# VHH binders against Uncharacterized protein F14F9.5, part 34

Target 1, 296 residues: Uncharacterized protein F14F9.5, of Caenorhabditis elegans (q9guc9)
Amino acid sequence: TSYSTSNGIRLMTFNIWNSGANVENGQQKIAKHILMVNPDVVALQEVYANVTRNLTLMLGHPWVAVERNHEYPDTAILTRHVLIPNTNLSTSGAVGVKIMLRTGFMIHFWSLHLDYTSYGPYAANNKLVDKLDQIMAGENVGRGPQIYEILNLPMMKKWMEKVEDVPIFIAGDFNGPSHLDWTEQTKKIHGDWVIRWPATKELEEREFSDTFREIYPNVVSDPGITWSTVNKFNPEWNYTIPEPQDRIDFLFYKGPVVPYQILTYSGCEKPQRIPFHSKNDYPSDHFAVFADYTFI
Short names: E, the ipSAE of ESMFold2; O, the ipSAE of OpenDDE; V2, 0.75 times the mean of E and O plus 0.25 times the DockQ between their complexes.

## First folded at step 14 (VHH; framework vhh_podentamig1)

Design z6 (from w3 with L35M; at its last fold request DockQ between E and O 0.82; V2 from the best seeds 0.88)
Fold by ESMFold2, fold request of step 16:
Structure z6 (fold): chain B 296 residues (1-296), chain A 122 residues (1-122)
Amino acid sequence: as target 1 above (296 residues)
Amino acid sequence: EVQLVESGGGLVQPGRSLTLSCAASGRTFSTYAYMWYRQAPGKQRELVAAIYGGSTLYADSVKGRFTISRDNAKNSIYLQMNSLRPEDTALYYCAAGWTIGYDEDLEEYYYWGQGTQVTVSS
């Protein structure tokens, strides 16, 4: 290994679809695609017990992990840099930690996986739904409160006070779209709704920036879809109803960094749709997202 | 608007080399990935290589044999193909966009070239 002299960092978020259980050799394929992207830090979602151990063995030294908890992690963070002791934070849907790069730069980094139930786009695309609160059911009970849970942690408040010294990143699967994507220009493909999705709206109100939408401000030409690589028609309806396609995996940041690139990622081979996915090389039903930042 | 034009395809013997070029014109953004895809008869289009910022990635089938490169001054992307095999025979496309991979439902969000044929035959 060698010491990096760059003032940059690559961050990745990767929902690993039941820890790779849906494809053959899924954990090996997860590790392969992490290495192909070559990130500094990875936010993982849908992490089963012991999976980070297997992944760090496959990735090799110096990769290390932190999990939300031991028994039912669901979210985890992998990095090839230094986890700062006694900085782990956990919520019902997220894990956070302070990381020191070999260059000496530091970040605060969150991996989150918000509640998936009462998925708002399903209600928004149902013609029998004519009231906003029918769409917002999952936002008011699960996803919205989970963002407040992060923001209200005493140590997170201290991280926010020092954000101009150490940037904060919030990465993961929000299980809901961005308020920046559901606009007047796009409402025709969203069941004719414009919705201020609260999880992403709350982060904007706290002055976090959505990296993808900052780099690609045009929601029509650059939708940034992350759901789904394999679910194009809903299997619960024998593939007769289109599955809503949305950007639901994000990299948010606040502090002294400048993003200069963000891309979605699904490997080199076309993923086959469910139920023909078991041999896919890309092991997930989400596109991964990675971004590059320069420290100021 | 980005326009991409490939050149350099042809017939070549197994074990030989070939260089593909892709000239980009119009508005180009440094935030896009630039990519080479290929599609053989009767097969699905697949990503061969990508270059994005100072980074590259390659399909397993071409690692160690193919090299993607970019000349920002000429607004051009290249694919150096060494140790060519008959299974590399395909129509090769240059592309640019915000997503690395291939999903035909996202095809309209890429800028595509017209393709250049590579045939590897004894």
Scores: ipSAE 0.869, ipTM 0.941, lowest interface PAE 0.5, mean pLDDT 92
Fold by OpenDDE, fold request of step 16:
Structure z6 (fold): chain B 296 residues (1-296), chain A 122 residues (1-122)
Amino acid sequence: as target 1 above (296 residues)
Amino acid sequence: EVQLVESGGGLVQPGRSLTLSCAASGRTFSTYAYMWYRQAPGKQRELVAAIYGGSTLYADSVKGRFTISRDNAKNSIYLQMNSLRPEDTALYYCAAGWTIGYDEDLEEYYYWGQGTQVTVSS
């Protein structure tokens, strides 16, 4: 069953792991789990061509979709509400759109998938790494600039000007941790590093709120890990080296809304780790994240 | 910190019903999801049902037979189990946390009860 209020909205970010290609009946399972959570809007990542068409067919009316304008969409937005025509925006790693809720409220919504190369935590956990620049390599070239690209779009600036009336949500896979999670309190589990990850820091500077960290302020007791459901060890070392686990999927918001719930999600059946993942009911290597907001 | 205590388990015949209770105490969090897990002998722990806000979800194996509910006034979670089957035999755990699902690596971030035994046998 699903809970809905006249002034509420449920948002979800869901990296669908190469459009479900890594598990049996992956697309059907993606649709299944979307319906299980039953969000109003879904930010999708790793979306192949024609996948949203299939998903909307499986989800049924009134689900609709918009994709990043690229032969490989990667990012998409699903909603069971109304996509406002000619409001979709695309960047190198994101798609945004204006959505009219059936309740009459309007939102601006982004789905993003930042660059995956040079994942910082690998460097942070390397004992030979002694310079911050080594950890920030992927941030400086990819993920940081991509956030800036979104924020600097002319239309995004217009959205920001009206943020008091229409909230903006930024959801997705950042392929990097949060500056709120890599602190003095957690440095022992992060190779003794305190890192101000630029993607999340930039959003904070623009007065976006990290929904999960707002609801759960204790970084030690509630780490909110989203990577990974199945990737636990590095296959290049015959699964002997642990894969860094971290929170890298986020729901950010700015505007006249208040979050009152946020949870990670990995289905009812326990996902089996790589390489035993092919029959997993949950089709992703990421935990999904969904949150509930009230309009104020 | 949340303390969880399960009750209501027992031995029942197939087709019968049983209601489990989970009493929450301490510093409870309204933002957490509350869940029932179970672990049968020789099997992995699995999620049975979850309740979060006004929403619920169920494992496919129990859908239509089990119902999870909450009484906020009593700080309690319940699992109504109907049409019980031998394969439902397990130690049932109540849990609270910020994640819906099960991951062994994240088990430390849950609040767990001690479990209540449910045995379905003719």
Scores: ipSAE 0.919, ipTM 0.961, lowest interface PAE 0.4, mean pLDDT 95
ESMFold2, look of step 14: ipSAE 0.864; ipTM 0.940
ESMFold2 (binder alone), look of step 14: mean pLDDT 82; pTM 0.828
OpenDDE, look of step 14: ipSAE 0.911; ipTM 0.956
ESMFold2, look of step 15: ipSAE 0.823; ipTM 0.928
ESMFold2 (binder alone), look of step 15: mean pLDDT 81; pTM 0.829
OpenDDE, look of step 15: ipSAE 0.914; ipTM 0.957
ESMFold2, fold request of step 16: ipSAE 0.863, 0.839; ipTM 0.938, 0.938
ESMFold2 (binder alone), fold request of step 16: mean pLDDT 82, 82, 82; pTM 0.832, 0.831, 0.832
OpenDDE, fold request of step 16: ipSAE 0.915, 0.916; ipTM 0.959, 0.959

Design z7 (from w3 with S30N E108P; at its last look DockQ between E and O 0.71; V2 from the best seeds 0.82)
Fold by ESMFold2, look of step 14:
Structure z7 (fold): chain B 296 residues (1-296), chain A 122 residues (1-122)
Amino acid sequence: as target 1 above (296 residues)
Amino acid sequence: EVQLVESGGGLVQPGRSLTLSCAASGRTFNTYAYLWYRQAPGKQRELVAAIYGGSTLYADSVKGRFTISRDNAKNSIYLQMNSLRPEDTALYYCAAGWTIGYDEDLEPYYYWGQGTQVTVSS
């Protein structure tokens, strides 16, 4: 059975908000929305033990999963295609695998969930913060090193050497914005900062492309917000302070593919804000992101 | 830049069909999703159907009854509405953008039509 066009693929990234624990029937709703998007491969974040088993049962054959190798997986990959044996890679914040489509095309695919502590936009929007290194605190001890960990794996280096034959995708929740979104044109809504966020900047320096920003280069008209569906005011302050809204969920690619569509997704019903979210049909506090690519 | 004009609404008996049309004019952006939303009085706007490239997506409440389609030669998007029910009564909007869903904070990032009224009543 083919679930894509003969030379195409649909990829999705979906932070599932504590494996659906914050929403009634959350795991069933996660599976429902995966089926509504109809992707070939899904990068999941906030994955608890046994959740991928439950999700693959709900999605049905031929869906399979790989989890990060840890008692708390946190990241996983779902696909309706073939996981190539003995290609699973795990890091502190990511899981990677080689996938063969039923058409015979192959990809290397990563699901990542970068460290959430010291979220830079909180510091950047604080009027008392006037030094760059105050904003960059979490980047140097969490998110930045986690990108370098992926890029320096011996097998990832081999994947990159062969990228002209097998494309590499890096998908997930970066817990930080793109350097492409924090520019001179947008600094007024970013506490008057222009920040070269290192996680996304490092990927650009390795010639990975940001799919959303490639298709939608105008950051003012097309911000691509993925945080948040339900966190519009900060819950740590009893909802009295606006929560920074940013694009923090990305699909990056390198290799012989051309993207032709990318969309954010939150289902058909409006999500209710925290604390009224427990009956939401869309079970996450992130928008999901999915994109379509053609092999070349 | 993109202008969207809906037509085809009206009064119809339960169980009947209507076709809504959305004429797009101006610069067409091929990467957009094209969507139908509806809003009943006193309710929030909800997504009914979307078409994006060669794919479609439907709200559960309309699956099997409604069909979205696109005619690129006419720059038009259609919603075929079969087996209409009183609960389908709403103002129907055509929209275009990069997001599937409804969130008030994202409304400025869509192109919206003015809407066409559908009333399903005996």
Scores: ipSAE 0.809, ipTM 0.924, lowest interface PAE 0.6, mean pLDDT 89
Fold by OpenDDE, look of step 14:
Order: C-alpha cells, then sequence, then structure tokens
Structure z7 (fold): chain B 296 residues (1-296), chain A 122 residues (1-122)
C-alpha cells in the first residue's frame, strides 16, 4: 500500500541497470518495483530505446514518459501525472520537464545520469594516488561540466527565476559521491581523502538541498549508500579487491517544498552479488532512492 | 541513536496467530523506515515487512498473512502474524534504518532490537 497526501509528492530515482538486461525479466521487475514504491515521478537512468514505452504499458494508465532522446535515451522521466507539452529539456546527461500534478501543483523535474568514466573513488582508494587531480579527472572533464550544462541552460535559468513558486528537483545517478559525505569524519574510509566533489558542491552553491543529507545529517551513522546492491568486489583480480561503496544517487530540491522522508530501496528479496545476480528480483546494481515532500 | 525492544514471541501451533511488538526510543520515530526481519537456524536473515510513512512492504512468503503497523503515539511497531506455518519459525528482529531491503554489508547501519523467538510447531 502507498501513502498519499493532498499536498504531498513522492519522487524516485532509479538506475535500471541497462534497462534490466542483467537479470531475468528485467523490465517487468523494473515496473514491479516502481509500483511497489509507487512514486509520483521517477527519474530513470540507463534507459534503452523503446524501454519507456514498454514500462508505461506495464505500469498502465496514467503513467507517461519523456526521454532525453529516442535513439539512446539513457535518461528518462516517468510520471503518473501530466507532462506539460513543449517543456522538455535535454543535455548530454539529463532530461528535464515541467509536470503538473493532479493536485494542481507544478514542478520542474530533472533526471540525470552523469558520465561514468574515471570514477573518482577508485583513484581515492588507490594507495599509489597522491594527487587530487588524479581523483578529479572524471569530474573535470565529465560530471562537473554536465552539471554546469544543466544549470546554464536558458530555460533552466528561467526555472530558477520562478523557483519560489515552482520547485525544481534534480534526481539521478551522479556517478560520483557528495562533498557532504567525504569529510574529515569519514576520511578514514575514503583513502584518507577529504574531497569536495564538484557536481554536488555546485548544486549546493546554487542553493539546492541534498534531501538525504538534510534528513540524515550524520555522515558516519547514515551514509546512505546507493552503490552497489550487487557489485561488491572487482571482477578483476578474481573478486578479491573490494568495490568502493558510496552514495552516488541523489534527490536534490530547491523551492517551496519540505522533505519528511527519504530512503534507499532494493526490494524485499536479498540481491545476490555479481556474478550470481541473474535471478535477482531487484533488477539494478544501484539502490533506488525515493523521498516524500510536502508543498508549502 | 534509536533503541528497539521486541516482545510478543513464543511457541504457537500452526494456523494460530501471534503479534510482535517493537518499542522504539531515542531519535524521532518518523525519521527511519521500520522493518521486521527474521532469521531461521542455518538460514540467512530475510526481510519480512517494512513500514515507512503510510506505506508498507511485505515479502511474498508472508503476504496476506502478516500485517505491519505502527502507533506513533506509542512509538511502537507491530507485526500481526496470522495463519502461522512451521516455516515461519525464526528469531524475529525489529530494525530501523534509511534503507529498505537486506544487505549484510549494511547491517551495521541499522538499529536493531535483540530479537524475539517465534516457534511454530504442532
Amino acid sequence: as target 1 above (296 residues)
Amino acid sequence: EVQLVESGGGLVQPGRSLTLSCAASGRTFNTYAYLWYRQAPGKQRELVAAIYGGSTLYADSVKGRFTISRDNAKNSIYLQMNSLRPEDTALYYCAAGWTIGYDEDLEPYYYWGQGTQVTVSS
């Protein structure tokens, strides 16, 4: 059963792991877990062509979708509310749209999937790495610029001008941690590094709030790990090297809403780790993240 | 920090009902999801049910038989177990956390009760 309020909204970000291709009946399972969480809006990542069509068919009316593009969407947005026509925005790593809720509230919503190359935590956990620039390589050429691209879109600037009336949500897989999580308090588990990850820092500087960190301020007791459900060890070296586990899936917001709950999600059945993951009921290598907000 | 204390376990015959209680204290009651886990001898721990806000989630094995609920005024979580089966025999744990699911690596980030034994036997 789901919780519904007249002035509430549940948002979800869900990296669907190559559109469910890594598990049996993956697309069906994606739809299943979306229905289990029952969000109002879903930010999808790793969306292949025609997958949103399949998902909306499985989810049924009134679910609709918008994609970054049709050839290779990667990012998409699902909602059981109303997509406002001609409001779609696209960048290299994201899709945005204006949504009218059935309650009458309006939102601006982004689904993003930032560049995955040169994943910073790998370098940070490499004892041979002694320069920050080595850790920041992927941030400087990929993830950082992609956040900047979203923020500098003319229409996004217009959205920002109206943020007092219409909230903006930015949800997705950032393929990098949060500057709020890599601190002096946590440096021991991060290769002794304190890192101001640019993507999340930039959003903070633009006065976006990290929903999870707002609800859970203690970075040690509540790390909010979203990577990974199944990738625990590097398949190279015969699974002997541990995979860094971090929070890399986020829900950011700016505007007249207040969060009152945020959780990560991996279903009821325990996901089996790679390489025994093919029959997992939960179809992703990411924890999904969903949050509840109240309009104020 | 959240403290959790389970109660209500016991020995029952198949087909009978039992209600488990979990009393929560410490941090604000509504900040976490509350979950019931169980672990049978020689088996892995498994998620039985979760409650988060007004939403609930159940394992397939208990759907239609178990009901998770909460009383905010009493800071308590409950698991009503109907039509109990021998395979429901386990140590039942109440937990609070920021994640819904089960991962051994994330166990340290839950707040756990001490557990209450449920035994279903003729």
Scores: ipSAE 0.911, ipTM 0.956, lowest interface PAE 0.4, mean pLDDT 95
ESMFold2 (binder alone), look of step 14: mean pLDDT 80; pTM 0.814

## First folded at step 15 (VHH; framework vhh_podentamig1)

Design m1 (from z6 with S55D; at its last look DockQ between E and O 0.75; V2 from the best seeds 0.00; counts 0 for: loop humanness VH .164 < .165)
Fold by ESMFold2, look of step 15:
Structure m1 (fold): chain B 296 residues (1-296), chain A 122 residues (1-122)
Amino acid sequence: as target 1 above (296 residues)
Amino acid sequence: EVQLVESGGGLVQPGRSLTLSCAASGRTFSTYAYMWYRQAPGKQRELVAAIYGGDTLYADSVKGRFTISRDNAKNSIYLQMNSLRPEDTALYYCAAGWTIGYDEDLEEYYYWGQGTQVTVSS
């Protein structure tokens, strides 16, 4: 890892799977993989109390953190740059902050973790339901309203008004796929459904760009799967039903930046599947995602 | 379509060096990571090194001994392997894709070479 002065920024989103509790030495491994990616800013999900303190100690100076709340954070942001005082925002599933890079560039950055209950892809992919309103009932309770909550914060509206001066990034685990991925072209692997998933659709309506899908527009050749490194078959069905594999971790942006690279990441050693995962080097059940942008 | 061809494998004594080459041809994508993987008999395939843009990463087992590099003029990726050990014995593959890591369900989304054998034995 080395510091680089440039017109660029590397952003990472990393669901850390119960703060590394499912893997031996999980917090050390989380810090290791952050250093291997070498990001400027990390959106974390599944963050327990005190974990960001432990992680910033392992990462070393100048790494700092902000959490959604200190007792039950769930979402957090890590950065080796400067957190601007008095700019923290919190919602039921997200934390946002203004960050000044050491080069002087500014960003607004969100880490989010949307509700995981009533996961619509299970029902759709396994043909357990045959009406759209059954799937949407789960989406209308959690994930959709949580995006609306972020977008309607008074300070978020002010950030949006100035987005041509300071870009806004929304990163995290949406616990649901993109409307851009569930299309006519892909419906055969999605239980014959084409679904306009509301969380990602709402961001598109506000003109946020999905970095992965912008760089890789072909949903068939480049699915961008982020769930799961270790959960391939559902144990509740005696391992007879495949676990839906989707892209559910995103990096969205709006403002004067241009993405030029995005990759999913799971380390160098193949993760062993549940229940044999406890010694995995890569400590998560999600692929991490990182992307590079140039300021314009 | 990207085609990848490895070369430079062989038999070598412990402590010696070897350079693997990967010639890329056809349509290439500047956004891909280019990678070296290896697989010993009876073992899982593992990522050895990746290069993406001007940045690199390495598996712990090779860090400090192996160096990945790119020569854009020759459209080639290299793996310089120094201080070779018997445990480095494996079939080495060049690969390209949008994911860094291992997942058998995602292997169809990589472009793979056919591999070059490296054997480290006294």
Scores: ipSAE 0.777, ipTM 0.911, lowest interface PAE 0.6, mean pLDDT 88
Fold by OpenDDE, look of step 15:
Structure m1 (fold): chain B 296 residues (1-296), chain A 122 residues (1-122)
Amino acid sequence: as target 1 above (296 residues)
Amino acid sequence: EVQLVESGGGLVQPGRSLTLSCAASGRTFSTYAYMWYRQAPGKQRELVAAIYGGDTLYADSVKGRFTISRDNAKNSIYLQMNSLRPEDTALYYCAAGWTIGYDEDLEEYYYWGQGTQVTVSS
């Protein structure tokens, strides 16, 4: 069953793992789990060409989609509400759009997929690494600049000017942890590092709120891990080295809304770990994240 | 911290009904998802049903037979089990957490009850 309120909205971010290519009937399963969660808007990552078309067909009316581009979208936005024409924005790692809810409320919504190279936690867990800049390599040249690119778009600045009237949501796979999660309390599981990850820190400085950390302030008891459902040991090392598990999928918001629920999601059936993942009902190597907000 | 205490388990014949209860105390009742899990001998723990806000989710094996519900005033979760089958025999756990699903590596981040035994046998 689905819960809906007249002044509410459910948002979801869903890395669909190479458009479901790693499991049997992947695209059908993607659609299935979207319908299971039944969000108003979905931020998709790892979207291939024609996949949004297929998903909207499977989901049926009134689902519609916008893509970063048509050749290689990577990021897309699905909604069962109304996409405002000529409002879509694109960056190297994101797509944004204005959405009118059927209740009459308006939102600005971003789906992002930041650069995946030089994943910081790998360096942090390497005992040979003793300099912060080694951990920040991917942040400095990739993920950081991509966040900056979104925030500095002329139209995004206009959205920010009207944020008191129209909330802005930024959702997606950041391919990096949160500065809120890597603290003195958690440093033992992070190679003894306390890291102020730039992407999430920049959003905080712009007064965006991390929905999950707002609802769950305890970083130890409620880590909100989104990576990974299936990748537990690194195949490149013959499954002998543990894969760092972390929260890297986020829902940020700014504006006149209040969150009252946020959860990670991996379906009812337990996902099998790599390399036994092909028949998984849940089609992603990321936990999905969905949250409920009330307009105020 | 959240404390969970299950009750209502027992021995029943196939086709009968049973209602499990889970009393929650401690941390706020409204933010976590609440779930019923079960574990049969020699099998992995599996998600049976979840309730989060006003929404519910069920394993395919129990759809149409089981109903999860909550009473906020009593800080309690319930599992109404109808048309019970021998394969429903298991230790049933109530759980609370920030994730819907099951991952054995994440068990430490759930709050768990002690479990209540359900046995369905002729």
Scores: ipSAE 0.917, ipTM 0.959, lowest interface PAE 0.4, mean pLDDT 95
ESMFold2 (binder alone), look of step 15: mean pLDDT 81; pTM 0.827

Design m2 (from z6 with Y52W; at its last look DockQ between E and O 0.74; V2 from the best seeds 0.83)
Fold by ESMFold2, look of step 15:
Structure m2 (fold): chain B 296 residues (1-296), chain A 122 residues (1-122)
Amino acid sequence: as target 1 above (296 residues)
Amino acid sequence: EVQLVESGGGLVQPGRSLTLSCAASGRTFSTYAYMWYRQAPGKQRELVAAIWGGSTLYADSVKGRFTISRDNAKNSIYLQMNSLRPEDTALYYCAAGWTIGYDEDLEEYYYWGQGTQVTVSS
């Protein structure tokens, strides 16, 4: 009822910041904020072992979960709908599954968490490097290949062949900004750089649509920042260098759906910054992102 | 460009009701959330309620007592406040934007009203 029509779906991506370990009662607060958004499907990142079991117990019936198939899952998907058996896929940074809504509509859905090392925006914005090759070194060995891994998985290729029947969503924490946000128009706030960030560029080349930027095409008035709610200065530099603030959590889609709403979310109380964050009501250093789509 | 103007604040006794109105004018964004915030003396600004499309969200402290609504024909957002308590005393702001929550670094990306004072005391 809160997700509008019978042909609609609400998707959410939520990096849960070390499974809520950084705030008191973090897992309870994660479940609380999922319920406040009231999504159909949630992509989770920074998921410890057994956390989805705890979360589905707190959320209650009919919530179910799938985790990336690894001792340290890191990514998971929660839904109040039906996980289709034998459709679970795992990669180095992602988990995917087919979901059937109670209305009978079907989706393919990915939760991903890309490599966070060598964060290029930090180097570019703080003018620690002066050549594009230095920035791209981290991008081309971590995050880019992780997108290729998803797209080249044999079952993902089959999903792509049928995308006009069953839409594919790719949601999660890319740990890097969009090529759509670092442009000539915005270069002054990005250390005078224009960078075609490869992870998001690759998805664009495969004709996935960036939901936020489709609904909000103006990068100046609507930057869509998703990180950070609490980390405004770099702790590795004794808090003397500003942390880059970017849109790094995305909802991409391809197939027979139309988005009509997308918003970021950080709860009702203002999060306190690191190191005073332990009592925050909103339990993450990322804004969550949720979007509403209509099937066509 | 969106202009937001609040009205309906005032002094009321505990247990009574009050309706706040927010008139929106100018270019409006159908994809924005519309929200009520409040800031009490000695407290940080907090989100009270949000409405987007057909969905609503409420802070824990007001759930069950406050109702946010929208009248698209009048371009207006309302906050019905029932069973008012002294702790509801605050300056209430109407706002619109692409983010639900409060972050002072993002204030420039919201459209804000001027605020309307609600005082709940005997």
Scores: ipSAE 0.798, ipTM 0.914, lowest interface PAE 0.6, mean pLDDT 88
Fold by OpenDDE, look of step 15:
Structure m2 (fold): chain B 296 residues (1-296), chain A 122 residues (1-122)
Amino acid sequence: as target 1 above (296 residues)
Amino acid sequence: EVQLVESGGGLVQPGRSLTLSCAASGRTFSTYAYMWYRQAPGKQRELVAAIWGGSTLYADSVKGRFTISRDNAKNSIYLQMNSLRPEDTALYYCAAGWTIGYDEDLEEYYYWGQGTQVTVSS
């Protein structure tokens, strides 16, 4: 069964792990789990060419999609509402669009997939690393600039000017943790580091709210881990080194909405860990994240 | 924090019905998803059903037979189990958490009841 409200919206971010290529019937399973959650809008990451077309066909009317580009989308947005023509925006790691809900409400929505190189938590958990700039390497040249690029687009600035009337959502895989999660309370599991991760910090400074951390303020009891469903030990080290587990998939919002629920999702069947993942019903190495908001 | 207390388990014959109840206490009842898990002897714990808001999810093995529901006024979760089978024999747990699914590495982040035994036998 599905849940819907007259003045509500359910948003989802879903890294689909190379478009489902790592499991049997991956694209069908992607569609299946989208329907299980039944969101109004989905931010997709790791989208290959023609995949959004296939997904919209499987999902059926009225699902539609917009992509960052057609050759290699990587990021896309699915919705069962109305995409406003000529409102789509693209950056190196994101796609945005204006959506009209069938209830009449309007939203601005971003799907992003930030740079994956030089993952900070690896450096943080390396005992040989003693300088902050080593941990920030990927943030400084990749993820940070990509967030800046989105925020500084002329049209995004126009969206920000109207944010009191039309909410802005930024959803996706940030390939980095949140500054809200790496604190004195959690430093023991983060190589004794307290890190103000730039991507999420920048959004906070622009008065975007992290939906999960707003609903769950306790960073210890409710870590909201999204990485990973299957990657628990690093294959490059013959599965001897634990893979850092963290929250790296987010739903940010700014504007006249109030969240009342947010959850991570990995389906009903237990995902098997790498390398036994091929038959998993859940097709991703990320937990999906979805949230419910009320318009105010 | 959330405290969970299960009830309603017992011994029944195949084909019979049982209703499990889970009484929740705490300030976050409306925020978390609620789940029923079960664990049979010698088997791994498995998710049976989940509920969040008005949405539900079921394991394939129980679809059409089990129904999960909630009563917000009573802060309670229920599992109606119809057409019970011997393979449904297990210790059933009520759980609350911020994640829908099951990962043994995340068990510590769930709130768990003590469990109620369901035995289906001729």
Scores: ipSAE 0.916, ipTM 0.959, lowest interface PAE 0.4, mean pLDDT 95
ESMFold2 (binder alone), look of step 15: mean pLDDT 81; pTM 0.825

